VH-VL binders against Probable Brix domain-containing ribosomal biogenesis protein. Designs and how they scored, part 11

Target 1, 155 residues: Probable Brix domain-containing ribosomal biogenesis protein, of Methanococcoides burtonii (q12zb3)
Amino acid sequence: MLITSSRKPSANTRTMCKYLASFFNCKYMTRGKMGLIDIVSLCENGLLMVVGDYHGSPGSIMFYDSHGVELLSIHLSVFYPDGYKYTPLKALEPSINGDGELFNLLSYYLDIPEGECYYDSKCLIASDDHLEFVYLDNMLFRLNIKNYRKMVMSE

## First folded at step 1 (VH-VL)

Design rB01 (framework fv_ragifilimab)
Fold by ESMFold2-Fast, scan of step 1:
Structure rB01 (fold): chain C 155 residues (1-155), chain A 120 residues (1-120), chain B 113 residues (1-113)
Amino acid sequence: as target 1 above (155 residues)
Amino acid sequence: QVQLVQSGAEVKKPGASVKVSCKGSGYTFTGYYMYWVRQAPGQGLEWIGVINPNSGGTTYNQKFKDRATMTVDKSISTAYMELSRLRSDDTAVYYCARGRYLWGSYFDYWGQGTLVTVSS
Amino acid sequence: DIVMTQSPDSLAVSLGERATINCKSSQSVLYSSNNKNYLTWYQQKPGQPPKLLIYWASTRESGVPDRFSGSGSGTDFTLTISSLQAEDVAVYHCQQYYSTPYTFGQGTKLEIK
């Protein structure tokens, strides 16, 4: 997976992209003037995550496939725990735990193993209401879900 | 208003399992994390793990990971902690406790405790 | 794991006098980014669960009398009861919540002299 931001991201949105890239052991690519198709062509595994800015903070996450087709769009707000500050994380393989439709969608698209959160793990705890990013038993941040939309297509 | 009510005392034989319940009331059950802590007679407190009641996601103390299972039933605002393959040194009072955050959380409310006695 | 060591194991203090309980962590529990110490103090009376007294090393929980105060930073922490009352007889526990596994001191038994 490749992670980028919407155009002209705030500092908070850039920091979130770096944190997500560190969590998923993937790269954050600076958006600049690149269009969606240009960015998608750089995705090694064919999945692109775009973090959108909303009034100076992350407000959305959108997933695209290798052809630039929108797979999942999540509108959200960020909860920052006390002492929130970007710090690069160890290259531990992330796992996902949780329940609900969003958990199932993220497990499928991110292609990360399902597993319980342990003292020495990277764990994404997913529900339809929030996404909690946990590293070595400590929550890095939480994304509170306002709504989400999965791919809509006609036969 | 906030209250955590645990199940009653248990007496078990070595090798058995025990399942302790903790029912929350007076708050939004899924808005807070549930922690499990034990205290052997005359000893200090020992953290077992935490569960997110909304997602069911768990984090265990490595010491208990192979024997402890935490679950929740949101419909009745109840958390459970099951400890398997009991040994005599598992004799302790087991507590549930509420925390606001998964990371950096202090425990603001505690259950009354459940005494689990493991004896032959 | 962060090891928490309390001292003394027990102490006896006369009514109205100051009681001091110490807690030491094997590693700093001060988070530099927010300058907060991830340390709590709990009071536990016989047959009862622990009750939260102080969090963030020095913030008193609502309803806790002002004779209770917490101080210290990094690795060395103190719980002070400025004027001991009969209802303060209990075991006091410190706990770090900086890093998992969360760990507690062994407890300090406070008695009336």
Scores: ipSAE 0.000, ipTM 0.500, lowest interface PAE 16.1, mean pLDDT 86

Design rB04 (framework fv_ragifilimab)
Fold by ESMFold2-Fast, scan of step 1:
Structure rB04 (fold): chain C 155 residues (1-155), chain A 121 residues (1-121), chain B 113 residues (1-113)
Amino acid sequence: as target 1 above (155 residues)
Amino acid sequence: QVQLVQSGAEVKKPGASVKVSCKGSGYTFTGYYMYWVRQAPGQGLEWIGVINPNSGGTTYNQKFKDRATMTVDKSISTAYMELSRLRSDDTAVYYCARHGYFRLSYGMDVWGQGTLVTVSS
Amino acid sequence: DIVMTQSPDSLAVSLGERATINCKSSQSVLYSSNNKNYLTWYQQKPGQPPKLLIYWASTRESGVPDRFSGSGSGTDFTLTISSLQAEDVAVYHCQQYYSTPYTFGQGTKLEIK
């Protein structure tokens, strides 16, 4: 997986990209002037995550395959707990727990193991309504889901 | 040796459900996706869906989404596919096959021996 | 969905002669960054599960005889058996693994003439 932002991201969106990269033990690449196809060409066999900015805060997460095909688009808002502050995370393997279609899609695309949230773990709790990022038994932040769109199969 | 071993043939009446098992051995079961594929007599291969044995997460072919259920029991390295409300045209050999993560594998390199499901009155 | 179409549906070839099977995808399965085609060929003998023959359109799986070869790129692919042997009688399937859902061609039945 590679993480980047939309072009000209706010400081809050850049911080979110750093947090997500730290959580998933993957690389955050500064977007600069690169277009989607330029960024996608750097994802040799991986997933591309693009965090979109909306009025100075993260407003979307888009997943693309390595050919620039949109796999999943999530429109969201961020909830920060009191005292929120970005801090790099230990390199623990992330796990996922939850229910619903969005949980199944994220489990499949992110390919992370299902696991219980313990005092010494990284855990993404996923549902159709929210994504909670939990580290060492504390919620780092929550993404509240407004809607999402997945690639559609047709007959 | 890496292998997938499936449950035996089933004969079902229309409207019944069938549950096919697939036991993996000789590899890390949670390291590979499990695909379910069927083949009606004299027909081509048709993808039913995929399950991530590590998470239990599933993706179904829309054709089967309302009738198929895939599950896994990690403790015995076994995947299951249940198909409900059976019709005569569900008569087929059902296969499990392992596949690597997303684009990381070279194809379905290990297949179960197949389970014949016959739906007749 | 990527639709896979094989041609012909069936063919008969004499022992020792060349057999050619075609496979067409409705969109490209070529990954531009690594220049690989995400296309596989399977051999299926009566009463048996499919067996992986060729991956990345042209790479033979370990243990597959060198009379089997794959070629093509993008949307048009070919499986060639240079000198047909009796044990090659089977149905051959192409499959794309470029994107989910993974899809197969309808199969080509190869018989001895």
Scores: ipSAE 0.000, ipTM 0.465, lowest interface PAE 16.9, mean pLDDT 84

Design rB05 (framework fv_ragifilimab)
Fold by ESMFold2-Fast, scan of step 1:
Structure rB05 (fold): chain C 155 residues (1-155), chain A 121 residues (1-121), chain B 113 residues (1-113)
Amino acid sequence: as target 1 above (155 residues)
Amino acid sequence: QVQLVQSGAEVKKPGASVKVSCKGSGYTFTGYYMYWVRQAPGQGLEWIGVINPNSGGTTYNQKFKDRATMTVDKSISTAYMELSRLRSDDTAVYYCARLGSYWKTYYFDYWGQGTLVTVSS
Amino acid sequence: DIVMTQSPDSLAVSLGERATINCKSSQSVLYSSNNKNYLTWYQQKPGQPPKLLIYWASTRESGVPDRFSGSGSGTDFTLTISSLQAEDVAVYHCQQYYSTPYTFGQGTKLEIK
């Protein structure tokens, strides 16, 4: 997977892209003036995650396949725990745990193993209301879900 | 259905090593962390360490890290705890315990029956 | 390391009477992000391994009689048996799972008066 932002991201949105890239052990690519077609061509047939900015903070996450087809879009706000700051994370394989439709969608598209969250793990805890990013038993941040939309077959 | 079955009692001389086994059944062995805890006669519970059966990664209580070694054999769903350079005060019942998931549950949900290790000359 | 201290070390209670066991942690085991206390209570009978009674300080494990209840938050916790029965004679242990190393209290021996 490749992670980028929408064009003209705030510093907070850029920091979130770096954190997500560190969490998923993947690359963050600076967006600059590149269009979607340009970015998709850099994904090497992989998933593309685009983090959108809303009034100076991350406001959305959109997933695209290697052909630029939108698979899932999530509108959200970020909760930052006390003492929040970006630090690079160990290259541990992330797992996903949770329940609900959004959990099922993310498990499928991110292609990460479903597993329990442990004191030495990277774990994404997904529900229809929240996405919690947990590292070594500490919550890094939480994404509060406002709504989401999944890909619909043309017929 | 979920069971943790430990090896039988051991009698050892001071300076020897002991290796206790714990066989899991009725669940996905690699999906749950395995803890080792001991209890000297008439004393409280004392944590030795934890092992991730999937990765083999370990965390030890500082008190035991120079003498304790935890390993797993995934092919037979068995965890091991070896304690070396035994002293008389290592006489205790040694337990393995399965750890539930941390975000939903953060406690030992299943315990082995215990293995008595007696260290005497 | 978080130190767990139980009180009393032992107590005798008459059948049908209330038994109260206390547990104190040297630092808070309340996780502010989920508002849960990382505290567990176990029952241990002679010759047996510990048995889970209560987790998250106050949530009763499935199959545990409702006469057992847990309360408290932060650093001070209580296990209560509302009406003691003969089968409740055991040593009770509290444990924190807020941070490693996971630590246990010294245990409280409960016997019939």
Scores: ipSAE 0.000, ipTM 0.514, lowest interface PAE 12.8, mean pLDDT 85

Design rB08 (framework fv_ragifilimab)
Fold by ESMFold2-Fast, scan of step 1:
Structure rB08 (fold): chain C 155 residues (1-155), chain A 122 residues (1-122), chain B 113 residues (1-113)
Amino acid sequence: as target 1 above (155 residues)
Amino acid sequence: QVQLVQSGAEVKKPGASVKVSCKGSGYTFTGYYMYWVRQAPGQGLEWIGVINPNSGGTTYNQKFKDRATMTVDKSISTAYMELSRLRSDDTAVYYCARDLRYFSGKTWFDPWGQGTLVTVSS
Amino acid sequence: DIVMTQSPDSLAVSLGERATINCKSSQSVLYSSNNKNYLTWYQQKPGQPPKLLIYWASTRESGVPDRFSGSGSGTDFTLTISSLQAEDVAVYHCQQYYSTPYTFGQGTKLEIK
């Protein structure tokens, strides 16, 4: 997977892209002047995640396939725990745990193993209401889901 | 209300085994890690291990690894800690405690069970 | 293993006076990736289980009076009770949850002078 932001992202949105890339052991590509097609061409048969800005904070996450087709759009707000700051994470393989439709969609698209959250793991806890990013038993941040839409899904 | 209720006091002879239970109520049992901690009379607290009730995965303090076994029965929201080959210095109050790792990233012990006194004497 | 050492072992303080309890870890319990100190304080009254007072070194648990405060970072931590009340007589324990095995200090007994 490749992660980028919408054009001209705020500092908070850039930091979130770096954190997500560190969590998923993938690359954050600075957007600059590139259009969607330009960035998608850099994803070799991979998933593209685009983090959108809203009032100076992350407000959305959109997933695209390797042909630039929209797969999933999530509108969200970020909960920052006390002492929040970006620091690089170990290259532990992430797992996903949870329940509901958004859990199923993310498990499928992110192609990460389903598993329980342990004291020594990277774990994404997914529900239709929240996405919690947990690292070594600490919540890095939580994304509160306002709504989401699956845009293209094969039968 | 969230509550952890433990089994009653036990008196055992050296070499025997004891199995302490801890029943959770008022919450989703599989959503929270369960810890076991003991306290010898007049002494500090000593961590025995942790179990993930959802997966059954365990981590033991090496000091107890060969003698302690932690298990769960999801159908009755109950965790167990069995300690074998008991010695007189295993006399202690044994506690279960829960944390909030599953949803909030919190890692502190809250709440605690009331404790189970295990006395080992010949 | 991370060794937790509390000082003093026991402390007598007059009602209304300040009580200070120290806790030292043999290695840092500050995790650089989230800037959190994996340090908690518990209060234990006779015949009762420990009760959570402070987590993340300085965050008070809901319902804990504001006369209790935690401070410190890395290896040196302090629990302060700004104005001792009679109900505060207890044994206080610090604990690290930075790495397994999780370890506790030996406890500090606080009594009225």
Scores: ipSAE 0.000, ipTM 0.484, lowest interface PAE 13.6, mean pLDDT 85

Design rB10 (framework fv_ragifilimab)
Fold by ESMFold2-Fast, scan of step 1:
Order: C-alpha cells, then structure tokens, then sequence
Structure rB10 (fold): chain C 155 residues (1-155), chain A 123 residues (1-123), chain B 113 residues (1-113)
C-alpha cells in the first residue's frame, strides 16, 4: 500500500497522511504535481490510498488499485481527541475489528488480519458510521463516515 | 493455454448501442486486469478503458466516459464493453486485452489479446 | 494528452538487414523517481491483434526473439530488428503508459524489399 493526498493538501491533511502511513507500516508519498498513474506505479502492493482535503481538513479517502481504478470512496470528517499530535508509531502489525459493509470492504482491500483489539496492539475498529484508529489502548483519532461509494461488483 | 474469445461482428445504425463480449479461459479470470482498445480501419490503436474483474472497478479514457460502459460477469469469466450513441466514426475493430496480474504493482503491457470484433456503423 | 509520432510511416528492408523504427512522445515518458520509461512496442500482422514485444522501453517480452530490441529515453525511442526475417512483416506500434489516456503512435508498416 502507498498513501498520498490530493493536490495542494492542507497541513492537517498532510499530518493525517503521515499518521495513516505510520499506522499501516507503509509509505506516505508527497503528491506534488504527480498524476494518479505516476503514483500507482510506485505502489508495491497495488493499493493506493488518496486522502482528500475539504476546507483545510481531511474530507475523503479514496482507494485505487494498481491501474488507477477506483475501488472505494469515503466521505468523512475527523474527530481529534484531546492532545492530538502526530507521533510516529511502533511497527506493530495492524488488525481490523468491527462489523458492517465498510468493515468487510476495508478488511478485504487492506488485507490486514481480522482480530480482537488488545491493550498492546494497533487496531482499526470499523463500522459504517465510524473508523476508529486505536494504538496501545488509546484512540489516535476517529473518522466519522458521512457516506461511501463502492465500485459495482459483477455477478 | 490463455485465450480471450470475443463476440462476432456487428452492424449498427447511428444512434444505436453495441455490446461486445470477451470470454477468458486458461487462467484465473479475476486475477488480471482487462483492457479495451479499438482500431478504426487503416488507423492506429485507441485506448477505451480498463476494468478490474475482481472488483468491477473501472477507469475510462475521458473521450469515451459518457458513452462507454465496461462490466464483467465472473460466473462465466466474461467481460463486456458497451458503447452507446454510435457515430459513423465509431466503425472499428474492438479488442479486449489482458493486463498485468492484480498482484503486480507495475504495469507491463497487454500480453494477450482477443481476436477482435468488427463494429460497422453506417447510415 | 501525450501525442505519439512514429517515423517512417512505412519502411522496406531486405531480408537479413537491419530495420529501425522511431517513436517520439510530445512530452517525456521518463519518470525521474524510478528512472523508468513508460513505453511499449507492439507487432501487428494483417488480420491479427497486436502482440506485445517490448515494455519499459527496452525489456523484451518472454518468447520474443532476441533480434528485437528497444532503446531510447525521455521522448525519443527506437525499435530495432537486427536481421529481418520474412515473419517480421507487420505494422509496429509504440504506446505510452506514463499518463492517461494511454496513447499509441500511428504505426509503422514494415515490408520486405
């Protein structure tokens, strides 16, 4: 997986990209003037995450495959807990826990193990309403889901 | 052996729609990207779009985005490309082509192609 | 859109001689961060679909004879057939995949003299 932002991201959006990269043990690549295909060509696991800016804060997360095909688009807002500050995280393997369609989609695309959240773990708690990023039993931040669009699956 | 087999030739009137099929065999259909490309008589190749057969996700050449629809039916290992509001300059051989494996993060070109489907649009 | 231009439009070469086909892009297809040229070459025989010959400007596809080679960087690329065989009569196409939409050259028709 590779993480980047939309063009001309705010400081808050850049910080979110760094946090997500630290959480998933992957790289945040500065967008600059690179096009989507330029960025996807650098993606080792074929998944690209693009964090979009909305009025100076993260407003969306889009997932693309290795050919730049959009897989999932999430519109969101960020809840910042007291003392919010970017801090690099230990390289612990993240797990995902939760329920609902968005949990199922993220579990599949992120290819991280499903499991219980522990006091010494990295855990993404996913539902159709919220994505909670938990590290060592502390919530780093929460993404409040406004809506999401998945690509149509053919039968 | 890997093979892509396309539907037969079509003759359409301007304003009609055409739907071309492409059946994959000899490989895991959902494991590779599928591309669509056309070639007008005596002309060069023109990229239409790409579809991920596992997810159904698509990326279109903007020139075709308002008229082209790519879909897949996993149960029969078949991809489809429908082009609507046909014009006489849409007369071309339409190809499906297999791209890289979904697990490869680098694009490497189109390694297997269907035989092509001639679509003739005439008044 | 990146415009791909091939030269010549047609070329006649004697059996066993060297054939050279050129391809120019309207802007660089070299990505500086990975030092890769996003360029492919295809061979198309009459009544047949294109066949992949070379990707990343100079990497030969598996099963392609070693008489085929690709070279160049940035905006200027060359496909070379070192010793022309009868089976090499075809139209050759270059393609860029640096930026969408992916675009192709107009093709170069190679014939035996």
Amino acid sequence: as target 1 above (155 residues)
Amino acid sequence: QVQLVQSGAEVKKPGASVKVSCKGSGYTFTGYYMYWVRQAPGQGLEWIGVINPNSGGTTYNQKFKDRATMTVDKSISTAYMELSRLRSDDTAVYYCARGSPLTKWLYQGFDYWGQGTLVTVSS
Amino acid sequence: DIVMTQSPDSLAVSLGERATINCKSSQSVLYSSNNKNYLTWYQQKPGQPPKLLIYWASTRESGVPDRFSGSGSGTDFTLTISSLQAEDVAVYHCQQYYSTPYTFGQGTKLEIK
Scores: ipSAE 0.000, ipTM 0.516, lowest interface PAE 15.1, mean pLDDT 86

Design rB12 (from rB01 with heavy chain R98K R100Y Y101R L102W W103T G104Y S105G Y106S; framework fv_ragifilimab)
Fold by ESMFold2-Fast, scan of step 1:
Structure rB12 (fold): chain C 155 residues (1-155), chain A 120 residues (1-120), chain B 113 residues (1-113)
Amino acid sequence: as target 1 above (155 residues)
Amino acid sequence: QVQLVQSGAEVKKPGASVKVSCKGSGYTFTGYYMYWVRQAPGQGLEWIGVINPNSGGTTYNQKFKDRATMTVDKSISTAYMELSRLRSDDTAVYYCAKGYRWTYGSFDYWGQGTLVTVSS
Amino acid sequence: DIVMTQSPDSLAVSLGERATINCKSSQSVLYSSNNKNYLTWYQQKPGQPPKLLIYWASTRESGVPDRFSGSGSGTDFTLTISSLQAEDVAVYHCQQYYSTPYTFGQGTKLEIK
């Protein structure tokens, strides 16, 4: 997977992209003036995550395939714990746990193993209401879900 | 030996603030979440919030968010919970509790409790 | 918020007999993908803090006697004490840790008959 932002991201949105890239052990690529097609071609048949800015903060996460087709769009707000700041994370393989439709969609698209959270792990806890990012049994931040849209399956 | 030792009982007037301490020993203090839970006399347990001792990051139960403040002092392995604008219905035993390593949100060790009495 | 309801509020059981305490959640606390129930039982003796007995609905904490067992899945859970001992007099609490805010049942007071 490759992570980028919408065009002209705020500092908060850039920081979120760095944090997500660190969590998933993947690259954050600066958007600049590149169009969606230009960036998605750089994923080499991979998943593209785009973090959208909304009034100076992360407001969405969108997933695209290698042809630029939108797979999943999540509208959200960020809960910032007191003392929040980007910190470097060890290169531990992340796992996902949770329940609900959004958990199933993220488990499928992110292609990370399902498992419980341990004191020495990276763990994404997914529900239809929240995405909690946990590192070494500490919550880094939480994304509060407003709504999401998935690709409509055709015949 | 894991131990959580809390500060002593407090008697406060309505409108005052109280700050309860919780000193951890026998484990890596910054490696586990610290939770705060209260229990009014004869009532059930009520979760107040959680703090990450390493980062200082917090999550509060919305019921307490406007009045509760959780902090840590890593140098002495001590967590604090301050509750402001006290009311008589805040009379309770306040507990700190250590997060269990295998689960986010369950508690394997608890402090002895601090009785806070709010009366005129 | 997930509401936890215990039954009965109190019970009296004779020494050596079976005690059964129930806990119901207002929504499922089962993670379908890992097949784990995010349900914990605590024992609280008079004047003491709660003590962890069982996590994952049925996994006994180290040092907890074999007479304690947890069962159930989804929304309906049971704590069983197969042969009541005098030291088991306590209030028992169930808790869900499936989602925040973490919530507890009202407690069940267990006494010797």
Scores: ipSAE 0.000, ipTM 0.491, lowest interface PAE 17.0, mean pLDDT 86

Design rB15 (framework fv_ragifilimab)
Fold by ESMFold2-Fast, scan of step 1:
Structure rB15 (fold): chain C 155 residues (1-155), chain A 123 residues (1-123), chain B 113 residues (1-113)
Amino acid sequence: as target 1 above (155 residues)
Amino acid sequence: QVQLVQSGAEVKKPGASVKVSCKGSGYTFTGYYMYWVRQAPGQGLEWIGVINPNSGGTTYNQKFKDRATMTVDKSISTAYMELSRLRSDDTAVYYCARYSKFYTPGYRYFDYWGQGTLVTVSS
Amino acid sequence: DIVMTQSPDSLAVSLGERATINCKSSQSVLYSSNNKNYLTWYQQKPGQPPKLLIYWASTRESGVPDRFSGSGSGTDFTLTISSLQAEDVAVYHCQQYYSTPYTFGQGTKLEIK
């Protein structure tokens, strides 16, 4: 997976991109003037995550496939715990735990192991209402879910 | 009210094994790690290991890994610590304690301790 | 293994006076990614299990009197009781939970002078 931001991101949104890249052990690419197709080509046929800015803070996360087709769009706000400060994280393999539809979608698209979270690990705890990012028994931040939209197959 | 209740005192001969129990109540048993600590008479505290009651996953202090076995029975909210091949220097009070898990905010780190189980090893 | 060393081994302080107990780790227990010190202080009275007083080096556990405070960072930590009361007579232990095996100091016995 590759992570980038919307065009002209705030400092807070850039920091979130760095934090997510550090958490998932993947690359953050500066967006600049590049369009989606240009960025997708840099993914080498992988998943693309785009963090959107809303009034100076992260406001969305969107997932695209290797053709630039939107797979999942999440509208959110960020909760920062007391003493929040960005620092790079160890390259530990992240895992996912939780319940609900958003948990199932993220487990599928992120391709990270499901199961027990441990006090010495990286763990994403997912529900339809929030995503908690936990590292070494400490919550880094929480994304509060406003709504989300998935790619729909209809008959 | 959170409570951890341990089994009663035991007297063992060298070479025997002992199994101490710790029953939790007043909280969701699988929501918290359980760790085991011992204290020889007049001495400091020594960590034995930690168990995740939800998965049964364990981490042992290497000093005890060849003799200690931690298990849980979720149906009765009870954790166990068995120590085999007992020696005189295993004489100690053995404690269980509840430890905060990853899903509890990391800024909060608190525990509750059992009353202790005295294990005396003598010939 | 991280070795925890407390000083002094025993301390006698008059009622109402300040008591200071030190704890030193052989390696830093400050984790740079979250900027927290993985250090706790416990109080243990005769015949009782340890009771948590302070975690994250300086955060007081709920219900612990304001006279107890923790300070320090990295390798050097202090537990202070600003005005000793009779009920504070106990053995005090520091513990690191930065890495396994979790290790404790040898304990400091606090007595009334």
Scores: ipSAE 0.000, ipTM 0.486, lowest interface PAE 15.1, mean pLDDT 84

Design rB16 (from rB01 with heavy chain G99S R100T Y101W L102Y W103L G104K S105G; framework fv_ragifilimab)
Fold by ESMFold2-Fast, scan of step 1:
Structure rB16 (fold): chain C 155 residues (1-155), chain A 120 residues (1-120), chain B 113 residues (1-113)
Amino acid sequence: as target 1 above (155 residues)
Amino acid sequence: QVQLVQSGAEVKKPGASVKVSCKGSGYTFTGYYMYWVRQAPGQGLEWIGVINPNSGGTTYNQKFKDRATMTVDKSISTAYMELSRLRSDDTAVYYCARSTWYLKGYFDYWGQGTLVTVSS
Amino acid sequence: DIVMTQSPDSLAVSLGERATINCKSSQSVLYSSNNKNYLTWYQQKPGQPPKLLIYWASTRESGVPDRFSGSGSGTDFTLTISSLQAEDVAVYHCQQYYSTPYTFGQGTKLEIK
């Protein structure tokens, strides 16, 4: 997976991209003037995550496939714990825990194993209402879900 | 300033249930874990469980899992701990405590405590 | 479950003298990957809830006087009060948060001679 931001991201959105890249052991690529298709072509595994800015903070996360098709769009707000500061994380394999449709979608698209959160783990706790990013039994930050939209396939 | 205010003392008969409340103020209620701990008279502290007020997700001490239920009402920044099938040895002061999202398992602010007396 | 054992059960120390309280865990609470000990110390005065003093075995909580210090690693931990003051009369509890269920020591009662 490759992570980038929407164009002209705030400092907070850039920091979030770096944190997500560190959490998922993948690369954050500066957006600059590149179009979606240009960035998608750089994704080795075909998944692109785009973090959108809303009034100076992360406001959305969108997932695209290797052809630039939107797979999942999440509108969100961020809760930062007191003293929040970006710190690079160890390259531990992340796992996902939780329940609900968003949990299932993220487990599938992110290709990360379902697993219990332990004191020595990197764990994403997912529900339809929140995404909690936990590292070594410490919450890094929480994304509160406003709504999400999944890919629509004709039947 | 951060405060956790608990409901008043309760006297219950064996077999009854008790529901203790804990109202947070002075902080973002959904941003911090809420822990429940009890202390029997003259005894040490005993962990009951933890709830994430944003998700409602819970982790219980196995000793209490069959009898304890932790819930939250976000609209009034209040957490609840209900203990059912009360026994005389459940007589204790019950505390709610807040933990920062930085670190789990240590408690930076505590409620004043609620004495629950179980007597026949 | 990790069993926490404190010693002594009680002690009396003169004003201005050093007080030392020990806490032993039945298994290591040191996590090698981050080199942190998942151990806290709380102070509890009569009729009051516990108050956080020290977390990560040696980090003082904001507002806690510098006469309080924590030390140790793995299974053996110490809380030291370098110069006892009257307001320090309390029961002191250690707690591990290395694994669930989170467990506390039995408490050490500190009194003035």
Scores: ipSAE 0.000, ipTM 0.521, lowest interface PAE 14.6, mean pLDDT 86

